# Designs tried in a protein design chat: VHH binders against Mucin-19 (Muc19). Part 15

Target 1, 175 residues: Mucin-19 (Muc19), of Mus musculus (Mouse) (q6pze0r851to1025)
Amino acid sequence: STCHVYGEGHFRTFDGESYSFDGLCQYTFLEDYCGQENGTFRILIESVPCCENGLTCSRKVIVTFQDQNIILQDGKVTAVQTAESTDCRERSANLYSIHTVGLYLIVKLLNGIILIWDKYTKVSVILDPSWQNKVCGLCGNNNGDLKDDFTTRHSSVAAGALEFANSWKTSQECS
Below, E stands for the ipSAE of ESMFold2; O stands for the ipSAE of OpenDDE; V2 stands for 0.75 times the mean of E and O plus 0.25 times the DockQ between their complexes.

## First folded at step 5 (VHH; framework vhh_7b18_3)

Design f01 (from e09 with G55S R97A; at its last look DockQ between E and O 0.88; V2 from the best seeds 0.00; counts 0 for: pae E 6.6 > 2)
Fold by ESMFold2, look of step 5:
Structure f01 (fold): chain B 175 residues (1-175), chain A 120 residues (1-120)
Amino acid sequence: as target 1 above (175 residues)
Amino acid sequence: QVQLVETGGGLVQPGGSLRLSCAASGFTFSHYDMGWARQVPGKGLEWVSYITSGSSTKYQDSVKGRFTISRDNAKSTVYLQMNSLKPEDTAVYYCAAGEYLWDSSGFDYWGQGTQVTVSS
């Protein structure tokens, strides 16, 4: 299953719903919290406008996974481990891998989530089948049912993409 | 039936310009990365330029500053503006499409090619 966004906020959900939304705030692209406190990751996106006309020039991606904060911005990736060390010697602190292939940065997390970024506006996430029905956000819920793909943060089904997408806003500073 | 049709090739003097166009049909153009490759006489096929569906671009070093790739999703067309042409740019130019055009691989579809000849 693949979800992506590109250009001026053209989304395709895991279940195949296509919609357009180009808000200027921070939004939840994908997470497994879904109204609970026991989630394991969040992927947030922000559209970064050009100075000239406010159109989207790039996207900033923020991944929270275990004690890692991974930030994709300005064609670069930065990762910070918030815990000093793990309790186990295995894998030490290698909870993710980062690769550059052609135009793309690829971030693979240990939980099998793959993030692909063209260093500009195109962001993709690939999930294996084990994540079915376990996620929410702008990418939908990955349950194979298009009827509820516009499920808001508050568990209601929105009539359209605008209400759906704005419900996933996370920043209090944004209009 | 997927089709990629290149136009705009021809004979041009060194220092001249050409604009190649590639009209695409049979797939959702806006979801695909697009690119140009060329078959240079005496050499194999080599990539020239790519543009992602997110509008990120990449160019072979020998053409940077001289060639510009662009796309028009409404017309399902990718363009290659070729300025300051040199004899070594002589080749058959192919349009290509793929979901993810890593360097020189990942092409799902190819065009038939258009000849560009740079000669006095």
Scores: ipSAE 0.035, ipTM 0.513, lowest interface PAE 6.6, mean pLDDT 81
Fold by OpenDDE, look of step 5:
Structure f01 (fold): chain B 175 residues (1-175), chain A 120 residues (1-120)
Amino acid sequence: as target 1 above (175 residues)
Amino acid sequence: QVQLVETGGGLVQPGGSLRLSCAASGFTFSHYDMGWARQVPGKGLEWVSYITSGSSTKYQDSVKGRFTISRDNAKSTVYLQMNSLKPEDTAVYYCAAGEYLWDSSGFDYWGQGTQVTVSS
């Protein structure tokens, strides 16, 4: 299953729901926390406006996986360890890989998640089937049901895209 | 039914310009990467330029600085502005579409092509 966003906030969820939302805040694109205290990964996205106009020229992505923080920004990828580890090099080497194919930067996580970024506005996430009904965020819940793709952070189903997307702001202070 | 229709080809003198257009239908244009390839008779297909749905662009080295690819999602059209044309640019130019353009194998759909001839 694949979820993607491109341009001025055009989304397609894992289950195939399409919607548009162009917020300027940071949003949970995909995670497995889903209201629980314990999770294993989180993907955040931010739109980066053009310098010349109000259009979206790029999209910043932040991936938190284990003790790794992977940032996709300004056409490049950077990784920062977020926790102390005695074997950080060995862990990092096995937790993810980075590839460049054509215009795309690809981040493959050990947990079967693949992140694809064209270094601009296009961001895609590919999930293994094992992630069925185990995720949440702007990409939906990947349960095969389009009707509940707009499941909010609060485990309710939003009536529209705006309500849905706003629920996935990482900070409610951002408007 | 998916269709890609190229227009704008023709005969031009060296140093001249052409603008190719590719009108797409039968699929969600905005979701797809678009590209242009060209083929000289007796030679293989070579990529010229492509543009992602996220507006990232790439050009073959031989056309960098001379060609510009762009897209209009509202019109479901991709363009190739070709300036400073050279005789070696003579070829049939094909429009192509793919969800992800990893390489030349990533295209799902192709147009019929338009002839570009650069000659004095």
Scores: ipSAE 0.766, ipTM 0.888, lowest interface PAE 0.6, mean pLDDT 92
ESMFold2 (binder alone), look of step 5: mean pLDDT 84; pTM 0.847

Design f02 (from e10 with G55S R97A; at its last look DockQ between E and O 0.92; V2 from the best seeds 0.00; counts 0 for: pae E 4.2 > 2)
Fold by ESMFold2, look of step 5:
Structure f02 (fold): chain B 175 residues (1-175), chain A 120 residues (1-120)
Amino acid sequence: as target 1 above (175 residues)
Amino acid sequence: QVQLVETGGGLVQPGGSLRLSCAASGFTFSAYDMGWARQVPGKGLEWVSYITSGSSTKYQDSVKGRFTISRDNAKSTVYLQMNSLKPEDTAVYYCAAGEYLWDSSGFDYWGQGTQVTVSS
């Protein structure tokens, strides 16, 4: 299944729900924590505006996966190890791979999650069926049921996209 | 029914300019990558330029700096501004669309084409 965002915050969830949300904060695109602390990854997104205008010029994507922070911004991918370990070379090589095909940059995680970025505003995530019912965030819950695709961070079903998307903000300090 | 309709072709002198337009219907335009390809006399079909739904762009080396692709999602239209035209740019130009575009591969839909002729 595929979730994506493009342009000025046009989303399509794993279950096929389309909505628009042009938030200026950092949001959880998807994660497997879902209200608990035993998750294995998070993918966060931010819209990056053009200087002196309100249009989205690109997106910054932050992937936390095990002891890695993988950052997509400014047309580049960088990885920063967050664990305090000296022996990380083999682990980094096993944790993800990066490919460029045409304009697309593809990050494949060891856990079977594929992230696709056009180095600009289009971000897509592909999950295989094993992730069914295991994720949450702006991409929805991937359970095949459109009725609960707007499930908020607090496990309630929002009536509209604005309430749903704002619940996935990572910091209350951002307005 | 998906429709891609090209306009803006014609006869132009070397060094001149044309702007091609492609009006799209029958699919969610804003979600699709769009592009232009051309059939040059004596050669096969070749890609010219494409633009993702996220507005990332790519150009064939022979047209970089002379051609500009753009899209207007509100009008479901993609444009190709062609400046400093040369006789070798003479071709039938096709609009194309795909959900994900890989180096001119993966176009799902094609237009009927519009003739561009550059001659003195």
Scores: ipSAE 0.232, ipTM 0.644, lowest interface PAE 4.2, mean pLDDT 83
Fold by OpenDDE, look of step 5:
Structure f02 (fold): chain B 175 residues (1-175), chain A 120 residues (1-120)
Amino acid sequence: as target 1 above (175 residues)
Amino acid sequence: QVQLVETGGGLVQPGGSLRLSCAASGFTFSAYDMGWARQVPGKGLEWVSYITSGSSTKYQDSVKGRFTISRDNAKSTVYLQMNSLKPEDTAVYYCAAGEYLWDSSGFDYWGQGTQVTVSS
């Protein structure tokens, strides 16, 4: 299943729900925390406006996976390891791979998640079937039910896209 | 039904310009990558340029600096501005669409093509 965002905030969830939202905050695109203290990954997105016309020119993506932070920004990918355990450094080499195919940067995580970025506004995430009903965020919950794709951070179902998207702000202070 | 209709082709002198248009219908245009390919008689199809749904662009080396691809999602149209045309640019130009254009093989839909002839 694939979730993607493109242009001025056009989304398609894993379950196939389409909606539009163009916020300027940082949002949880996809995660497995889903209100729990323990999670294994988080993908955040931010729209980067054009200096010229205020349209969205790019999207910044931040992937947190174990002790790795992978940042997609300015047409580049950078990875930063969090300082927690020196013992995990050997494991980090196999946690993800980065590929360039055509216009796309592809980040493949060891957990079966594939992130695709055109270095601009198009961001896609591909999940293997093992992630069914195990994720949340702007991409939905990937449970095969379109009716509950707008499940908010608070585990309620939002009535609309705006409410849904706003619930996934990483900071409620951002408006 | 998916349709891609190319327009704007024709005869032009070397150094001249043409603007190709491709009107798309039958799919969610804004979600698709769009591109142009060309075929010279007796030769294989070669990609010219494509643009992602996120507005990332790529050009064949032979057309870099001369051709510009753009899209208007409101009109479901992709354009190819061709400047400084050369005789070597003579070909049938095809519009193409794909959800993801990974490479020149990523096209799912094709237009019928428009003839571009650059000649003195």
Scores: ipSAE 0.804, ipTM 0.904, lowest interface PAE 0.6, mean pLDDT 93
ESMFold2 (binder alone), look of step 5: mean pLDDT 84; pTM 0.843

Design f03 (from e09 with G55S; at its last look DockQ between E and O 0.88; V2 from the best seeds 0.00; counts 0 for: pae E 6.0 > 2)
Fold by OpenDDE, look of step 5:
Structure f03 (fold): chain B 175 residues (1-175), chain A 120 residues (1-120)
Amino acid sequence: as target 1 above (175 residues)
Amino acid sequence: QVQLVETGGGLVQPGGSLRLSCAASGFTFSHYDMGWARQVPGKGLEWVSYITSGSSTKYQDSVKGRFTISRDNAKSTVYLQMNSLKPEDTAVYYCARGEYLWDSSGFDYWGQGTQVTVSS
């Protein structure tokens, strides 16, 4: 299953729900924490405006996977190890791979998650079937049910896209 | 059903300009990458320009600086502005749809093409 965001905040969830939202904060695009203290990955997104007119020029993506932070911005990808890692150049090489194919940067994680970025506004995430009903965020919960795609950070179902998206702000102080 | 209809082709003199349009229907246009390719009779298809759903663009080296690809999602249309046309730009130009631009195989639908002729 695939989740997409593109343009001025047009989303398509794993389950096929479509909605529009274009906030200026940082949001959880996809994670497996889902209200728990423990998780294995987190993908955050931020809209990058072209100018003060509010048009989205690009998207910044931050992938946290184990002891790796992978940052997609300004048409480039950078990776930084977190302080939680004791030894991992050798391990890091096996945790993810980065490819450039055509216009796209592709990040493949060892856990079966593929991130595709066109270096601008289009971000896609592909999950293998093993991630069924194991994720949350702006991409939904990937459980095959459109009716609960707007499951918020608080495990409730939002009535609309705005409420849903706002619940996935990484900071409530951001408005 | 998916349809792609090219317009804007024609005969121009070297140094002239044309604007090709591709009207798309039968699918959610904004979700897909779009592209232009061209074919000279007796030769293979060559890609000219791509534009992603995120508005990322790519051009063949031979047309860089002369051609500009753009899209209007509200009109479900992709455009190719061709400036400073050369005789070697003469070809049938095709509009194509793709979800991802991995390679030429990433495109799944094509228009019927529009003839562009650059001649003095």
Scores: ipSAE 0.588, ipTM 0.830, lowest interface PAE 0.8, mean pLDDT 92
Fold by ESMFold2, look of step 5:
Order: C-alpha cells, then sequence, then structure tokens
Structure f03 (fold): chain B 175 residues (1-175), chain A 120 residues (1-120)
C-alpha cells in the first residue's frame, strides 16, 4: 500500500483518502507508536517554502529507525547516529539502504518500509503487508476502512482534514 | 476509462518551435507522473522527458536545453515545449503516465500520438 504527499500538501492515505493540508510545521507522516511508548519508527515531514514566493518548493523528511536518524533534505540524504548507540557494530549494521533510480531517492528500511522522494515536493511511503493495522499519522491507519482514516493523535475520528492533520503536529510551539 | 490525447504536432522548419499538449481524463491526474516518448519511423519507442507529480523533471540528453516539460494539474494537462527543432526530432510523439517513472519502463498508459515533422 502507498501513501504520498506532493505540491502544496496534497495527501493520499494508504486506504485511498485524499485531502489537502499545507501546514508549515513538522508533522508525523507515519509512525507505529500510535499512543504507546514501544514503537520502532517515526517518519516526520516538513514543507520547505520557496524564498521568493512562500510556496512549497521541497520537503524535509526525518526518519527515526533503531539508532538512526535519516534526513532527506536539500536534494540529499544523510544519516545521524543517536547518542544512545555507541556500539560500532550495531551502528554499522545495514539497517537501511539508499538508492537513486531516475529522479527518485529511495530509502529501504529493514522493517519493510520503503520511502521514496523525488527530491522536490513528492514524498511516498510503501508498506509491506506486515504493517496492516499497525500505523498512524497523516497517512492514515492502513486498515482498509476510509471512515476512520482521519483518526487523530488522540484516537478520535476528526470530521475534517484540518483537525486531523493539526493533531499530528509534533510541537505545539509551532503555529 | 483512462484517456490521453495529444495535440499540437505539425510541420515546422529546422530551428523552429512547437508546443505539444496532452489532455488527460479518467483518473486523478495530479497523483501521476507524466511523460513524453517518441517513435522515429523504423525505430523503437524512446523516452524524451518526464515530470513527477512533485514537479521533478528529467530529459534525454539529445533534447536537454531545447525541450521543456511542464504540467498544469488544474487542467489535467502536460506540455512539451520544443525549441530549436532539428530534422532528427521528426517522430510521432506520445503522452504517457506512470505512478513512479524510473525510466521509460514505468509508463502504464499511452496516448494515440501526434506527428511532428521537421523539414524544409
Amino acid sequence: as target 1 above (175 residues)
Amino acid sequence: QVQLVETGGGLVQPGGSLRLSCAASGFTFSHYDMGWARQVPGKGLEWVSYITSGSSTKYQDSVKGRFTISRDNAKSTVYLQMNSLKPEDTAVYYCARGEYLWDSSGFDYWGQGTQVTVSS
């Protein structure tokens, strides 16, 4: 299943819900925490405006997976190890791979998540079947039911995209 | 029904310009990558240019700097501006779509084509 965002915040969830949201903060695109402490990954997303006109020119994507923080920004990808991991063998384990195919940067995580970025505004996530009903965020919950795709961070179902998307903001200090 | 309709072909002299348009219907246009390919008589199809739904673009080396691909999601239309045309650009030009265009192998639907002829 595939979730993506492009342009001025035009989203399509794993279950096929389409909505628009162009917030300028950092938001949870996808995670498996979903109100619990024992998650294994987060994918965060930020819109990057053009200096000239303020429209979205690109996106910054931050992937937290194991002891890695993988950052997609400014046409490139970098990885930053966390301070909690000092084991060189663990840090150097091949937990992800990065490829370029055509215009796309592709990050494949060992947990079956594929992140695809066109180096501009289009960010996509593809999940293998093991992730059914295990995720949440701006991409919805991947349970095959469109009626609950607007499930907020607080487990309520929002009536509209604005309430839903703003619930996934990672910092209330941003407005 | 997915439908792609190319227009804007014709006869031009070397050094001239043409703009091709491709009107799309039957699908959510803004979700798809779009592209142009061409068929030179007696040869196979070759890709020319593509543009992602996120507006990232790529061009075949032989057309770089001369051709410009663009899209208008509100009109469900993709364009190919062709400048400094050469006789070797003579071909039938096809509009195509794909969900993720890695190269020409990612296209899943094609138009009927429009003829471009560059000759004196």
Scores: ipSAE 0.084, ipTM 0.573, lowest interface PAE 6.0, mean pLDDT 83
ESMFold2 (binder alone), look of step 5: mean pLDDT 85; pTM 0.864

Design f04 (from e10 with R97A; at its last look DockQ between E and O 0.88; V2 from the best seeds 0.00; counts 0 for: pae E 4.1 > 2)
Fold by OpenDDE, look of step 5:
Parts: sequence; structure tokens; C-alpha cells
Structure f04 (fold): chain B 175 residues (1-175), chain A 120 residues (1-120)
Amino acid sequence: as target 1 above (175 residues)
Amino acid sequence: QVQLVETGGGLVQPGGSLRLSCAASGFTFSAYDMGWARQVPGKGLEWVSYITSGGSTKYQDSVKGRFTISRDNAKSTVYLQMNSLKPEDTAVYYCAAGEYLWDSSGFDYWGQGTQVTVSS
């Protein structure tokens, strides 16, 4: 199953719901925390405008997976290990791989998640079937039910895209 | 039904310019990567330029600096501005679409092509 965003905030969820949202905040694109304290990964997205009031030129993506922070920005991928992990660097080398295929940067996580980025506004996530009904965020809950794709951070179903997307802001202070 | 219709081809002198257009229908244009390929007489099909749904572009080395690919999602149209044309640019140019253009094999849909002839 694939979720993607492109252009000026056009989304397609894993379950196939399409919606548009053009926010300037940081949003949870995909995670497995879903209101719980324990999670294993989080993908955040931010729109990068061409100018203060202009079109979206790119999207910044931040992937948190175990003790790794992977940042997609300015056409590049960088990885930073968080200080909270006592795990050996050798383990980190196997947590993810980065590939360039054509115009795309591809990040493959050990947990079966694939992130695809065209270095601009197009971001896609491919989930292994094992992630069914185990995720949340702007990509939906991947449960096969289109009707509840707008499940908010608060575990309610939003009436519209704006409410849904706003619920997934990483900071409520951002407007 | 998916359709890709190329226009703008023709005869031009070396150093001249052409602008190709490809009008797309039958799919969510804005979600697809678009591209141009060409077939030179006696040669195989080669890619010329890509543009992703996100706006990323790529060009074949032989056309870099001379050709520009762009898209208008509102018009469901992709363009190829060809400047400083050379005789070796003579070919049938095809518009193509794919959800993800990983490489030259990533095209899902093709137009009928438009002839570009560069000759003195």
C-alpha cells in the first residue's frame, strides 16, 4: 500500500482517500505511535515554499526510526544518530538503506517501510502488508476502510481534510 | 481512456526553436510523472527529459542547456521547449506518462509522437 503527497498538498492515503491540504506547519505524515507512548517510527513533513507567499518548492521530511533521524532536505539525505540510544553504530548501519534511482531518493527502513522522495514536493511511503491497521497520520490508518481515513490524532474521525490535517500538526501553536 | 496528444513538431533550421506540447487526458495528470522520449531514425527509443509530479526535472546530456521541460497541471499539459536545435535532434518525439519514472522503463502511457526535423 502506498501513500503520497505532491504539488501544493495533494494527498492520497493508503486506503485511497484523496484530499488537498496546504499547511505550512510540521505534520505527522506517518507514525505508529497513534496516541500511545510506545512507537517505533515517525515520519514528519514540512512544506518549503519558494518564497514567503509562493508555491511549495519542496518538502522536508524527517524520519525517526529507533535511534536514527533521517532528514530529507535540499535535495539531500542526511542521517543523525540520537543521543538517547546506547545501541552500537553497527546496528544503525543495518537499520536503513539509501538509494538513488533516477530522480528519486529512496530510503528503505528495516521495518519494511520505503520512503520515496523526488527531492522536491513528491513524497511517497510504501508499507509492507504487516503494517495494516498499525499506523496513523496524514496517510491514514491503512485499515482498508476509506471511511475512517480522516482519523485524527485524537482518535476521532474528522469531518473534513482541514480538520484532519490540522490534528496532525506536531505543534498546535503553529497556524 | 488515457490519451496523450503531441503537438508542435515540424521542420526547423539548425539553431531554431520548437515548443512541443502534450495534452493528457484519462488519468490524474497532476499525480503522474511526465516525460519526453525520441526515436532517431535508425536508432532505438531514447529518453529526452522527465518531470515528476513534484517538479523535479531531468535531461539527457545531449539536450541539457537547450531543452526545457515544464508542466501545467491546470491544463493537463506537459511541454518541451527546444532551443538551439541541431540536425541530430531530428526524431519522432513521444510524450509519455508514468506514476513513477524511475528510468526509461517507467513509462506507462505513450502518445502517437510528433515529427521534429532539423535541416538546413
Scores: ipSAE 0.826, ipTM 0.912, lowest interface PAE 0.5, mean pLDDT 93
Fold by ESMFold2, look of step 5:
Structure f04 (fold): chain B 175 residues (1-175), chain A 120 residues (1-120)
Amino acid sequence: as target 1 above (175 residues)
Amino acid sequence: QVQLVETGGGLVQPGGSLRLSCAASGFTFSAYDMGWARQVPGKGLEWVSYITSGGSTKYQDSVKGRFTISRDNAKSTVYLQMNSLKPEDTAVYYCAAGEYLWDSSGFDYWGQGTQVTVSS
């Protein structure tokens, strides 16, 4: 299943719902925490405004997967192991792979998640079928039911995209 | 039915300009990458330029600085502005669409083509 965002915040969820939301904060694109403490990953997005007039010039993507923090920004990918994973015993570097094809950067995670970025505003996530009913965020819950695609961070179903998307903001202090 | 219809081809002198248009229907245009390819006599099909649904662009080296791809999602139309045309640009130009365009491969849909001839 595939979720996309492109342009000025045009989303298509895993279940096929399309909506527009162009917020200026950091938002949870996709995660498996979903109100619990035992999740394994988060994918966060930010719209990066142009220097003039505040239009979106690119998207920054932050992937947290196990002890890895992978950042897609400025047409580049940087990866850093978190401070909590600095024990002397080293982890395998095969937890993810990064490929560049044409204008696309592709990050493949060991858990079956594929992230595709055009180095600009288009971000896509592809999930294998094992992730059905296990995710939440701006990409929806991947349960095959369009009626609850606007499920907020607090497990309520919003009436519209604005309330839904703002609930996935990662910092309440951001406007 | 998916359709891609190219217009704007024709005969032009070297150094001249043409603007190609490609009107699309039958799919969600704003979600697709769009591109142009050309069939050059004796050389087969080669990619020219593409633009992602996110707005990122790529050009074949031989046309960089002379050609500009753009898209208008409200009109479901992609454009190719072709300036400083050379005889070697003579070809049939095809509009193409795909979910993820890497180069001249991976296109899901193709147009019928429009002839561009650069000759004195």
Scores: ipSAE 0.240, ipTM 0.639, lowest interface PAE 4.1, mean pLDDT 83
ESMFold2 (binder alone), look of step 5: mean pLDDT 84; pTM 0.843

Design f05 (from e09 with Y50L R97A; at its last look DockQ between E and O 0.89; V2 from the best seeds 0.00; counts 0 for: pae E 4.4 > 2)
Fold by OpenDDE, look of step 5:
Structure f05 (fold): chain B 175 residues (1-175), chain A 120 residues (1-120)
Amino acid sequence: as target 1 above (175 residues)
Amino acid sequence: QVQLVETGGGLVQPGGSLRLSCAASGFTFSHYDMGWARQVPGKGLEWVSLITSGGSTKYQDSVKGRFTISRDNAKSTVYLQMNSLKPEDTAVYYCAAGEYLWDSSGFDYWGQGTQVTVSS
């Protein structure tokens, strides 16, 4: 299943729900923490406005996977390892791969998640079927039910896109 | 039913300009990447320009600096501004759509094409 966002905040969840939201904060696009202390990955997104106008020109994406931070910004991908262990460095080499195909940067994680970025506003995430009902965020919960795609950070179902999206701010102080 | 209808083709002198338009219907235009390809008689289809739903653009080297692709989601239309046209730009130009357009793949839908002829 695939989730994507493009333009001025047009989203399509894994389950096929479409909604629009144009926030300027940092949001949880996808994660497996879902209110738990333990998780394995987190994908954050931020809109980058144009200098010339108020439109969104790009999106910054931050992927946290194990001890790796992968940042998609300014048309490029950078990776930072958070662990200092030599053993972790060797493992990190196999944790993800980066590819450039045409207009797209593609990040493939070892856990079966594929991130596709057009270096602008289009961000897509493809999940292996094994991630069914194991994720949350702006992409929904990937459980096959459109009715609960707006499940908030608080495990409630929001009535609308704004409430839903706002619940996934990484900081509630951001407005 | 998906439709892509190209317009704006024609005969132009070298150094001239044309603006191609492709009106799309039958799918969620804003979700799709759009592109232009061209085919010279007796030759294979080659991509000319691509634009993602996110606004990223790409051009074939032979048209860089001369062609500009753009899209209007409100009108479900993609455009190709062609300046400084050369005889070698003569071809049938096709509008194409795909969820993800890659350099040589990803085209799901095609228009019927519009003839562009550059000749003195």
Scores: ipSAE 0.838, ipTM 0.918, lowest interface PAE 0.5, mean pLDDT 93
Fold by ESMFold2, look of step 5:
Structure f05 (fold): chain B 175 residues (1-175), chain A 120 residues (1-120)
Amino acid sequence: as target 1 above (175 residues)
Amino acid sequence: QVQLVETGGGLVQPGGSLRLSCAASGFTFSHYDMGWARQVPGKGLEWVSLITSGGSTKYQDSVKGRFTISRDNAKSTVYLQMNSLKPEDTAVYYCAAGEYLWDSSGFDYWGQGTQVTVSS
């Protein structure tokens, strides 16, 4: 199953729902926490505006996975370990891999999540089948049912994209 | 039914400019990566320029700085602005589309081509 966003916030969820949302805050693209404390990853996105007119010029992607933070920004990828670890650099290299194919930068996580970025505004996530019904965020819940794809952070089904997407904002101090 | 229709080809002198257009129909244009390829006499098919649905662009080295690819999602059209044309740019130019244009992946859809001739 595939979710993507591109341009001025044009989304397609895992279950095939398309909507537009042009927020300038940081939002949860995809996570497995879903209102609980025991999740294993988050993928956050931010639209990066052009200096002149505020249109989206690129996207910043932040992946937290175990003790790793993987940052996709400015055409580059950077990984930073956030906690002390008893394992060497081999464990860090085994948790994810990074490849460039054509225009795309690809990050493969050990947990079966593939992140694809065109180094600009297009961000895509591919999930293997084991993630069915286990995720939430701007990409929807991946349960095969379009009727509840606008499920908010608080587990209600929003009537429209604006309410849905704003519920996934990570900070209420951003407007 | 998917269609890609190229226009804007013709005869031009060296140093001149042309703008190619490719009108698309039969699919959701804004979700697709687009590109241009050319059939150079005696040399086979080569890619020229690519643009993703997200706006990222790539150019073959021989045209970089002279050609500019762009897209207009409202008109379902991709363009190739060709400046400082040289005789070696003479070719049939094809528009192409794919959901993800990988280096090793084929394009899903192709146009019929438009002739560009650069000659004194």
Scores: ipSAE 0.213, ipTM 0.626, lowest interface PAE 4.4, mean pLDDT 82
ESMFold2 (binder alone), look of step 5: mean pLDDT 84; pTM 0.848

